# Ledger of designs, part 243: miniprotein binders against q9bqp7

Target 1, 240 residues: q9bqp7
Amino acid sequence: VPQNWFPIFNPERSDKPNASDPSVPLKIPLQRNVIPSVTRVLQQTMTKQQVFLLERWKQRMILELGEDGFKEYTSNVFLQGKRFHEALESILSPQETLKERDENLLKSGYIESVQHILKDVSGVRALESAVQHETLNYIGLLDCVAEYQGKLCVIDWKTSEKPKPFIQSTFDNPLQVVAYMGAMNHDTNYSFQVQCGLIVVAYKDGSPAHPHFMDAELCSQYWTKWLLRLEEYTEKKKNQ
Key: E = the ipSAE of ESMFold2; O = the ipSAE of OpenDDE; V2 = 0.75 times the mean of E and O plus 0.25 times the DockQ between their complexes.

## First folded at step 20 (miniprotein)

Design yj23 (at its last fold request DockQ between E and O 0.55; V2 from the best seeds 0.70)
Fold by ESMFold2, fold request of step 21:
Structure yj23 (fold): chain B 240 residues (1-240), chain A 94 residues (1-94)
Amino acid sequence: as target 1 above (240 residues)
Amino acid sequence: SREELWERIFELIEKGDYEEALRLLREYIEKYPDNPLALYIVADILFDMGRPEEARKVLERAKELAKKTGDPDLIEYVELLERLIERLLEELKK
């Protein structure tokens, strides 16, 4: 049980859009100074088992590919993830015209994989937008806030081919979603709140992406786990 | 506790104390014979000890169980170690 419990939802905020809907999604710039990011908190609170397995995996990959081969591998997977998120931001932003370079970026198995999901996405409210939890003192950069099948969600886009040394399995992806949600719901830069989450796992071969919907109850369960991770992070830094 | 046992096993492996780590792992596997992670770590240690034939046998069981769990990380670890074991066995034939 967290010692510093805080609610994920803000009862003083409406979960309905303002009558004068914005036509351009929010993109609040990320400000990084002394407060930790969601991803840093999760990275620094990995279990001893997770740390051990990642180090063994790294050693085995280097044995298979060589030092230079492993460096190239991790760089390429990181670049593919960045290109995927850039493509999705471009597709979901009605303000940008696609260019020849952007069209080459859009030719990807991952983009093909998510097409059936994108047709159910509407009402985009935020893209690649910073969130800050003033009370709990953490920041994040969420991928997307939009309606999925009529429900306003914090949406996280995931690839199945990305490297794992700094990114944990599906268990931590729900923690990222709820951490962003809780921060957004208490961030003065946002006038609305979100109670649902969506994790979309895209596949390199273009196979249909898997949507993982998180209703308010499930979000509350993962929120408790996020608070424990944040508390653990704070205790580690106090002793450091 | 179970968590204390795993932390001890990881510590032993990191120090290179593989024989004691194997003893504790076999004790764990007696209690939990269908745990693919424990079997994977046994195979991983045996590979580092230069016992690839034994590692291959244990890893075949770990692979079956890992596929049943659907854990994509463990499946990747198992398949990577399998490739390394097969490469070493092929090199030893030369």
Scores: ipSAE 0.709, ipTM 0.934, lowest interface PAE 0.8, mean pLDDT 84
Fold by OpenDDE base, fold request of step 21:
Structure yj23 (fold): chain B 240 residues (1-240), chain A 94 residues (1-94)
Amino acid sequence: as target 1 above (240 residues)
Amino acid sequence: SREELWERIFELIEKGDYEEALRLLREYIEKYPDNPLALYIVADILFDMGRPEEARKVLERAKELAKKTGDPDLIEYVELLERLIERLLEELKK
């Protein structure tokens, strides 16, 4: 049980858009301060097993590709992810704010992969927007807040070359999603609450993306795990 | 504890004490024969020890079990190591 329990949901907020909610998706810039990001917390609180396996994988990848080849691989993975997020932001942005869509960004297997998910996405409220949990003292940049099949969700878009048909296969992504939800639900820059999460795993070959919907109950379960990771991070930082 | 044992195994591997790591892993596998992670790590160590034929045999079983579990990361690790083993075996035949 977390020592510093904090609710994921804010009882003072409603899921209903207030009439004052801007028609334009929120895009709050990330302030790079001393406050740890969700990603940093998750990375620094990986299990010894996870750290070991990742290091072994890295060594084996370098053995396969060479040092320069591995750098190129890492750069390409990063670039592909970035371009995918940029393309999604362009797609999900209101038409009036659409600068000339680089048509080349839209011609990706990843974008093809998510088309069936995008059909069920509506009511975009935030895109690439910073969240801060003031009490728990962490920040994050969420990909999207929108309605998925009529339910308001924090949506996290992931790229994969391999099928991830189960949410368990998404590693710490569920923790990331609930961390963003919890932060957003208590961030004063947001007037609304989110009770659901969605992880979308897009595939390079254009095969149908896997949506991993997280209801309020599942979000609450992962939230407890997130709080434990955050406590572990805080403890590690005090001992450094 | 199981966790303490794994931590010890990882420490041994990081120190290059592969023989003791293998001993502990073998003892673990005797108790848990269908653990794909343990089998993968054994194969990985055997590869580092220059024992690619033994690594291949162990990894075949690890691959089968990893596919049954559906762990995509472990499958990736297994497939990567498989390619490296095959490369090494080809080099040793020249």
Scores: ipSAE 0.802, ipTM 0.952, lowest interface PAE 0.6, mean pLDDT 91
ESMFold2, look of step 20: ipSAE 0.696; ipTM 0.928
ESMFold2 (binder alone), look of step 20: mean pLDDT 83; pTM 0.797
OpenDDE base, look of step 20: ipSAE 0.801; ipTM 0.949
ESMFold2, fold request of step 21: ipSAE 0.687, 0.705; ipTM 0.925, 0.930
ESMFold2 (binder alone), fold request of step 21: mean pLDDT 83, 83, 83; pTM 0.797, 0.801, 0.805
OpenDDE base, fold request of step 21: ipSAE 0.800, 0.797; ipTM 0.951, 0.951

Design yj24 (at its last read DockQ between E and O 0.55; V2 from the best seeds 0.70)
Fold by ESMFold2, fold request of step 25:
Structure yj24 (fold): chain B 240 residues (1-240), chain A 94 residues (1-94)
Amino acid sequence: as target 1 above (240 residues)
Amino acid sequence: SREELWERIFELIEKGDYEEALRLLREYIEKYPDNPLALYIVADLLFDLGRPEEARKVLERAKELAKKTGDPDLIEYVELLERLIERLLEELKK
């Protein structure tokens, strides 16, 4: 139980379309400041088991590939993720043509992997947009807010070389989604709120992506866990 | 008590006391014999201690269990360590 509980949902807000033009998704710029990001909070509050497994994985990969080989591997993974997010922002943006500049961007297994998910996505309201929780003092950059199968979701896109068929196997991704959701629901830059989440895990080989839908109740459960991680972070920094 | 045991195991690993960590891990596995993470950590420590034949035996069981649970990260860790163990065993034949 968090010591400083705060609600994830805002009863003064609606999830229905507003009067503004829905064809222009919001893109609030991220302003890096002294308050922590969601990803920094999660990185700084990993369990000893998580730290052990990550460090051993790195050591074993370096042993297998060599230091240069591991550097190339991680650089390629990062580049593939970056290009995947760029492609999705382009695909979901109504203002951008995909004709000539984006042809090579759209040629990837990851994009093939998500095609069946994209068919169920509509009503895009935000893309690559900053969120800030003024009261709880954290910031983030969410990937997408759109309807998935008729439900407005904070959508997080992930690339993976391995299947992740269960939400528990997505590690801290559910905490990222609810942290963004809670911030957005209480951020004055947004006039609406979101009660559902979606994590989409795309695969390099083009295999069908796994969607992990989070209804409001599940989001509330993960929100409690996020608040505990944020408390842990705050206490750790107080003692540094 | 279970949580206290795991906390102590990771403290020992951080200090480099792998033999005591192994002793506690074997105690845990005796009570919970079908935990693939515990078996993987045993194999990982045995590999670093230069005991690759013992590591391989434990890792075979860890691999079997990890595939049944469907944890893709643990499966990757097990398969990576397996490749490294086999490479070490091949080099030792020379």
Scores: ipSAE 0.695, ipTM 0.922, lowest interface PAE 0.8, mean pLDDT 85
Fold by OpenDDE base, last read:
Structure yj24 (fold): chain B 240 residues (1-240), chain A 94 residues (1-94)
Amino acid sequence: as target 1 above (240 residues)
Amino acid sequence: SREELWERIFELIEKGDYEEALRLLREYIEKYPDNPLALYIVADLLFDLGRPEEARKVLERAKELAKKTGDPDLIEYVELLERLIERLLEELKK
């Protein structure tokens, strides 16, 4: 049980978007502060097993590809992910703010993969927007806040070359999503709250993406795990 | 406890004491024979110890079990190690 319990949901906020919500999605810039990011907290609180497997994978990849080959591989993965997020931001942005759609960004297997999910996405409230939890002292950059099948969600887009049909296969992504939810729900820059999460795993080959919907109950369960990770991080930093 | 045993195994691996880690992993597998992660780690350590034939045999079972669990990351790790083992075995035959 977390020592410093804090609610994921803010009882003072409405789940209903106010009629005064701007038609334009929020895009709050991430400020470079001494405050740890969600990603940093998760990376520094990985289990010994997780660290081991990732390190061994890296070593084996270098053995297979060589050092330069692995650098190229990593760079390509990063670039593909970045382009995918840029393409999604362009698709989900209001038409008036659409810079000249680089048609080349839209011609990807990942974009094809998520088409069936995008059909169920509406009411975009935020895109690539910073969140801060002032009390718990962490920050993050969320991908998207939108309605999925009529439910307001924090949406996190992931790229994969391999099928991830189960949420358990998404590693710490559920923790990331709920961390963003909890921060957003208590960030004064946001007038609304979110009770659901969605992880979308897009595939390079254009095969249908897997949506991993997180209801309020599942979000609450992962929130407890997130709080434990945050406490562990805080303790590690005090001892450094 | 099971958790304490795993912590000890990873500490041993971090120290480079692969033989003792393998001993503990083997004891674990005797108790829990259907753990694909443990089998994968055994195969991985055997590979680093220059025992690729033994690694291959263990990894075959790890692969079968990993596919049953449906863990895509573990399947990837198994398949990567499998390719590396096969490459090494081919090089040793030359």
Scores: ipSAE 0.807, ipTM 0.947, lowest interface PAE 0.6, mean pLDDT 91
ESMFold2, look of step 20: ipSAE 0.681; ipTM 0.919
ESMFold2 (binder alone), look of step 20: mean pLDDT 83; pTM 0.796
OpenDDE base, look of step 20: ipSAE 0.802; ipTM 0.945
ESMFold2, fold request of step 21: ipSAE 0.681, 0.683, 0.677; ipTM 0.919, 0.918, 0.918
ESMFold2 (binder alone), fold request of step 21: mean pLDDT 83, 83, 83; pTM 0.791, 0.792, 0.792
OpenDDE base, fold request of step 21: ipSAE 0.803, 0.804, 0.799; ipTM 0.947, 0.947, 0.945
ESMFold2, fold request of step 25: ipSAE 0.668, 0.633; ipTM 0.919, 0.920
ESMFold2 (binder alone), fold request of step 25: mean pLDDT 83, 83, 83; pTM 0.794, 0.792, 0.797
OpenDDE base, fold request of step 25: ipSAE 0.805, 0.805, 0.802; ipTM 0.948, 0.947, 0.947
ESMFold2, last read: ipSAE 0.694, 0.659, 0.683; ipTM 0.926, 0.918, 0.921
ESMFold2 (binder alone), last read: mean pLDDT 82, 83, 83; pTM 0.780, 0.795, 0.793
OpenDDE base, last read: ipSAE 0.803, 0.803; ipTM 0.947, 0.947

Design yj25 (at its last look DockQ between E and O 0.86; V2 from the best seeds 0.76)
Fold by OpenDDE base, look of step 20:
Structure yj25 (fold): chain B 240 residues (1-240), chain A 94 residues (1-94)
Amino acid sequence: as target 1 above (240 residues)
Amino acid sequence: SREELWELIFELIEKGDYEEALRLLREYIEKYPDNPLALYIVADLLFDMGRPEEARKVLERAKELAKKTGDPDLIEYVELLERLIERLLEELKK
């Protein structure tokens, strides 16, 4: 049980979008402060087993590709992910920003992969927007807040070359999503709250993306796990 | 506990005590024969120890089990190690 329990949902906020919600998606810039990001917390609180396996994988990849080959591989993975997010932001942005769409960004297997998911996405509230949890002292940059099949979600877009048909195969992504939800729900820059999460795994070959929907109950379960990770991070930092 | 055992195994590997790590892993596998992760780590250690033929045999079982679990990360790790073992075996035949 977390020592510092904090609710994921804010009872002071309505689940219904206020009529005052801007028609334009929010894009709050991330301020680089001493406050840890969600990503940093998760990376620094990986299990010994997870760290071990990743380090072994890295060593084996370097053995296969060479050092330069591995650097190129990692750079390509990063670039592909970045371009995919830029393309999605362009697609989900209001039509006025569509005129500057780099057609080359839209011609990707990843974009093809998510087309069936995008059909069910509406009511975009935020894109590439910073969230801060002032009480729990963490920050993050969320990809998207939108309605998926009529439910308001924090949506996290992931790229993969491998099938990830199960939410368990998405590693710490569920924790990331709920961390963003909890922060957003208590961030004064947002007038609304979210109760659901969605992880979308897009594939390079254009095969249909896997949507991993997280209802309020599942989000609450992962929120408890997130709080434990945050406490572990805090303790590790006090001992340094 | 299972967690304590894994921590010990990882510490042994980090220290380069692969023989003791292998012993503990083998004992673990005897108790839990259908653990693809343990089998993968055994194969990986055997590879580092210059025992690629033994590594291959263990990894074949790990691969079969990993595919059954559907863990895409473990499948990747297994397939990567498989390619490396094959490369080493080819080099040793030369």
Scores: ipSAE 0.792, ipTM 0.942, lowest interface PAE 0.6, mean pLDDT 91
Fold by ESMFold2, look of step 20:
Structure yj25 (fold): chain B 240 residues (1-240), chain A 94 residues (1-94)
Amino acid sequence: as target 1 above (240 residues)
Amino acid sequence: SREELWELIFELIEKGDYEEALRLLREYIEKYPDNPLALYIVADLLFDMGRPEEARKVLERAKELAKKTGDPDLIEYVELLERLIERLLEELKK
C-alpha cells in the first residue's frame, strides 16, 4: 500500500458529454519543466529482474545482429511506432486536410490491424495531448481520449512484433494508462474526466489487434501500483 | 523468503559471481522445478560461462515451460539464446 494514497478520480468532474464540449480534439502542448514524466518514472523504477532480462536481451541481440544491426533494429522499431501514432492521429483528427495527409502513412499492416477497433471508437476528445498531475507532480503525453464501445477511455496505441493476447503481456502499459488517466482527471486544462482505459496492440502483418479494456475497478488496481512506482521514484531522488 | 533469495541471486549476477548464483538458482529449482524463468537464467549464465552443452539441456526444459505460460517475451529470450548456443556449438566443432 502506498504511503501517500491519492484518488484516481476527481469527484468535481463529470465523465458525461457536455453540449458545449469542443468539436476539435484537445492537443495540450507539452511544457518543459523539471517534474518527471510517466515514462521516466517507470524506467527508473524497474525491478532487478526487469533490468536483468532487458540487459541480457540487448547483449544477446547484439551478439546475433552485430552492433550496427542492433542499432538499425532499434531505429526501425522506433520509426514503426512513430509512423503508427502519426497515422492514427491523422485518421482520428477531424481537422486534417488533403494537403497534410500522407497516403503511404495510412497504408500499413498496423492500420489494417486496428480497423475492427476503430469501428468502435468515437467522440474523440484529445489526441497526442499533454497531461500534468498538479498534486502528485508528474507529466505525460497521452495518445488518445475517446469513447470505446460507449465508454470514455484513455487509449494507448502500441505496435508489437510479438502477440500480446493478455493484459499481463503488456508489462507496464497498464500503469502508463492509469498514470495518464489520473493526471488528466486532475489537470486544469481538462474539464472532464475518464474512468476507463484501453490498450490496443497492433501487428505489422495486419492480423486483428488485441484490445485490453480496463474498467474503473481494474484502473483503480493499477493506479495503486502506479502510486507505489511514483513513491519509489521519489525516494530514489531523495538519495541523490 | 523467495523475494530475499531472488534479490541475492541478482546481486551475485551483477557482481559476476556466476558460480554462487547458479548454486542458489539450483536450490530454488529444487523447490520450484516448473519455473521457466529460473531455468532460462540458469541457461543464460551457463552460456556466458562457456558451458553451452549444459546450457542447451537446461534451455530445452525452459522452452517447454515458457510455451505453457504464453509469455511472448520469455519465449523470445529462450529462442534467441537457443540460436546463440547452437551457433557456438557449431563453431566449437570446427
Scores: ipSAE 0.674, ipTM 0.916, lowest interface PAE 0.9, mean pLDDT 86
ESMFold2 (binder alone), look of step 20: mean pLDDT 83; pTM 0.791

Design yj26 (at its last look DockQ between E and O 0.83; V2 from the best seeds 0.72)
Fold by ESMFold2, look of step 20:
Structure yj26 (fold): chain B 240 residues (1-240), chain A 94 residues (1-94)
Amino acid sequence: as target 1 above (240 residues)
Amino acid sequence: SREELWERIFELIEKGDYEEALRLLREYIEKYPDNPLALYIVADLLFDMGRPEEARKVLERAKELAKKTGDPDIIEYVELLERLIERLLEELKK
């Protein structure tokens, strides 16, 4: 149980469209500052189980591929993820520059994987946009805010070579989503709020992506867990 | 408690005391035999200790349990370790 509760939702805000909002999705730039990012907090508060599995996986991959082979593998995975996010931002942007880009970027297994999800996405409000929680003092860079099947969501896009049919298989991704949501809902750069989340896991082989919808109640449940991770992070830095 | 036992097991692994970690892990598996993660960790330690025949047997049990639970994340770790175990066993035939 967190010692200090703070609400994820802002009662002074609505998820309804505002006619005065710009027609182009928001893209708030990330400023360099001294407060921690969501990903930094999560990385620094991994359980001993998570740390063990990650470290042994790395060691085993190096044994299998060699050090240079592992570096190439990880570089390729990172590049594929980066290209996937670039392609999605372009697809969801009102820009028509896609025909002027590398057509192979647009025709990947990951993009094929999400096509059935993208048909249900509309009303894009933000893309690759910075969020800051003014009171809890953390920052993030969210992927997308849009309607999914009529509900305004913080949407997080993930790539995977293995199926993740259940939200429990996405590890800390739900915490990442609610941390961005809470920050956006209390960030003066935004005039609206979001009460739902969506994690979309795309697959390299083009298999249909798995959407993991998070309603407001589920978001509140994960928000409590996020507050515990943030509290743990703060305590660790105090004792260093 | 289960949580205290896990904390102790990982503390021992961090210190490199694999024999004591294995003893506690076997005790845990006896009490909680449906845990594919515990079986995977046993196999992983046995592999590092140069005991690949024992690691293979435990890993087969971990794979079967992981399939029953439908947890695809542990299966990826199991399959990677399985390939490494088979390579080591092949080299030891020399």
Scores: ipSAE 0.601, ipTM 0.886, lowest interface PAE 1.2, mean pLDDT 85
Fold by OpenDDE base, look of step 20:
Structure yj26 (fold): chain B 240 residues (1-240), chain A 94 residues (1-94)
Amino acid sequence: as target 1 above (240 residues)
Amino acid sequence: SREELWERIFELIEKGDYEEALRLLREYIEKYPDNPLALYIVADLLFDMGRPEEARKVLERAKELAKKTGDPDIIEYVELLERLIERLLEELKK
């Protein structure tokens, strides 16, 4: 049980979109502060097993590809992910006319992969927007807040070369999503709250993406795990 | 506990005591025979120890189990190690 329990949902905010919700998605810039990011907290609180496996994988990849080959591989993975997010932001942004879209960004297997998910996405409220939890002292940059099949979600887009049909195969992504939800729900820059999460795993070959929907109950379960990770991070930093 | 055992195994590996780590992993596998991760780690250690033929045999079992569980990360690790083992075995035949 977390020592510093904090609710994921804000009782002062209604789940119903206020009529005052801007027609334009929010894009709050991330401020570089001493405050840890969600990603940093998760990376610094990986289990010994996770750290071990990742290090072994890295060593084996270097044996296969060489050091330069592995650097190139890592750079390519990062670039592909970045381009995918840029393309999604362009697609989901109402201000960007099709004419301003880099056609090359839209011609990807990842974009093809998510087409069936995008059909169910509406009511975009935030894109690439910073969230801050002032009480719990963490920040993050969320990909998207939108309605998926009529439910308002924090949506996290992931790229994969391999099928991830189960939410358990997404590692700490559920924790990332709920961390963003909890922060957004208590961030004064947002007038609304979210109760659901969605992880979308897009595939390079254009095969149909896997949507991993997280209802309010599942989000609450992962929120408890997130709080434990945050406490572990805080404790580690006090001992340094 | 299972967690304590894994911590001990990882500590042994970090210290380079692969023989003792393998012993504990084997005991673990006897108790939990359907764990593809444990089998993968055994194969990976055997590979580092210069025992590629033994690594291959263990890894084959790991691969079969990993496919059954559908864990894409374990499958990736297994396939990567498989390629490395095959490359090493080819080099040893020259």
Scores: ipSAE 0.762, ipTM 0.935, lowest interface PAE 0.6, mean pLDDT 90
ESMFold2 (binder alone), look of step 20: mean pLDDT 81; pTM 0.770

Design yj27 (at its last look DockQ between E and O 0.54; V2 from the best seeds 0.67)
Fold by ESMFold2, look of step 20:
Structure yj27 (fold): chain B 240 residues (1-240), chain A 94 residues (1-94)
Amino acid sequence: as target 1 above (240 residues)
Amino acid sequence: SREELWERIFELIEKGDYEEALALLREYIEKYPDNPLALYIVADLLFDMGRPEEARKYLERAKELAKKTGDPDLIYYVELLERLIERLLEEAKK
């Protein structure tokens, strides 16, 4: 149970009329800050099980590929993820919609993998946009805010090689999504709020991506877990 | 409690006390015999201890259960360790 409970949703925004649909998605720049990022908090508060699995995975991969082979592998995976996010940002802006997109933009297996998801995505409100929770003092960079099947979601795009996902791909992903959601809902740079989340796992071979929808109730449950992780992080830094 | 047992197991692993960690893990598996993660961790420790034939036995069961659960991360870890175990066992035959 967190000692510093704070609501994920903002009641004031629930009373506001819908904002006008902007002509371009929001892209709030990441400011230089001394406060922790969502990913930093999650990395520094991993469970002993998560640490064990990650450390052993690294050790086993190095045994299989060699140290140089492992470095090359991880660099390539990082580049693929970066290119995937860049492609999605391009596809979803400037003012392009999935319904208007030509199929020649499907240049990788990951993009092919998410094609059926993108058909259900509309009303893009934000892309690669900074969020800051002024009260809880954390910052993040969310991938996308858009409607998915009629529900406005914070959407997080993840890559996965079939069948070799990273240990981090799904374990803390829901916490990341709700942390961004809570920050955005209490960030004065945004005039709207979001009650749902979506995690989309894309596959290198082009197999259909798996969407993991999070309704408001599930988001609230994960929000409690996020607050515990943030509290744990704060206690660790206080004692250093 | 279950959580207290897991905390102790990982503490022992961090210290390199693998025999004691194995004893607690076997105790856990007796009480919860269909947990593929526990079976995988046993196999992982046995592999590091130079006992690959014992590791393989636990890993085969972990693989079966992980596939039934549909846990893609665990299936991936199991298959990675399986490849390493088989390579080690083939080297021992020569």
Scores: ipSAE 0.683, ipTM 0.925, lowest interface PAE 0.9, mean pLDDT 84
Fold by OpenDDE base, look of step 20:
Structure yj27 (fold): chain B 240 residues (1-240), chain A 94 residues (1-94)
Amino acid sequence: as target 1 above (240 residues)
Amino acid sequence: SREELWERIFELIEKGDYEEALALLREYIEKYPDNPLALYIVADLLFDMGRPEEARKYLERAKELAKKTGDPDLIYYVELLERLIERLLEEAKK
């Protein structure tokens, strides 16, 4: 049980969109502060097993590709992910629908992969927007807040070359999503609340993306795990 | 506990005590024969120890079990190690 329990949901906020919600998606800039990011907390609190497997994978990849080949591989993965997010932001942004979309950004297997998910996405409220949890002292940059199949979600878009048909295969992504939810629900820059999460795994070959929907109950379960990771991070930093 | 055993195994690996780590892993596999992760780690250690043929046997079993459990990351790690073992065995024949 977390020692510093804090609710994921804010009882002072309604799940119903306030009539004052802007028609334009929010894009709050991330401020580089001494406050740890969600990503940093998760990376610094990986299990010994997770660290071991990743380190072994890296070593084996270097043996297969060479050092330069591995650097190129990692750079390409990063670039592909970045371009995918930029393309999604362009697709989901009402203002950019009027600009000449870089056709090259839209001609990706990843964009093809998510087309069936995008059909069920509406009511975009935030894109590439910073969240801060002032009480728990962490920050993050969320990809998207929108309605998926009529439910308001924090949506996290992931690229993969490997099929991830199960939410368990998404590593710490569920923790990232709930961390963003909890922060947003208590961030004064947002007037609304989210109760659901969605992880979308897009594939390079254009095969149908896997949506991993997280209802309020599942979000609450992962929130407890997130709080434990945050406490572990805090303790590690006090001992340094 | 199972967690304590894994912690000890990882500590041994970090120290480079691969023989002792393998001994503990083998005991673990005897007790829990259907753990694809343990089988993969054994194969990975054997590969580092220059024992690729022995590694292959564990890896084949790890692959079969990983496919049954539907762990795509483990399947990928297994396939990567398979390619490396095959390369090493081919080079040893020249």
Scores: ipSAE 0.749, ipTM 0.933, lowest interface PAE 0.6, mean pLDDT 91
ESMFold2 (binder alone), look of step 20: mean pLDDT 82; pTM 0.774

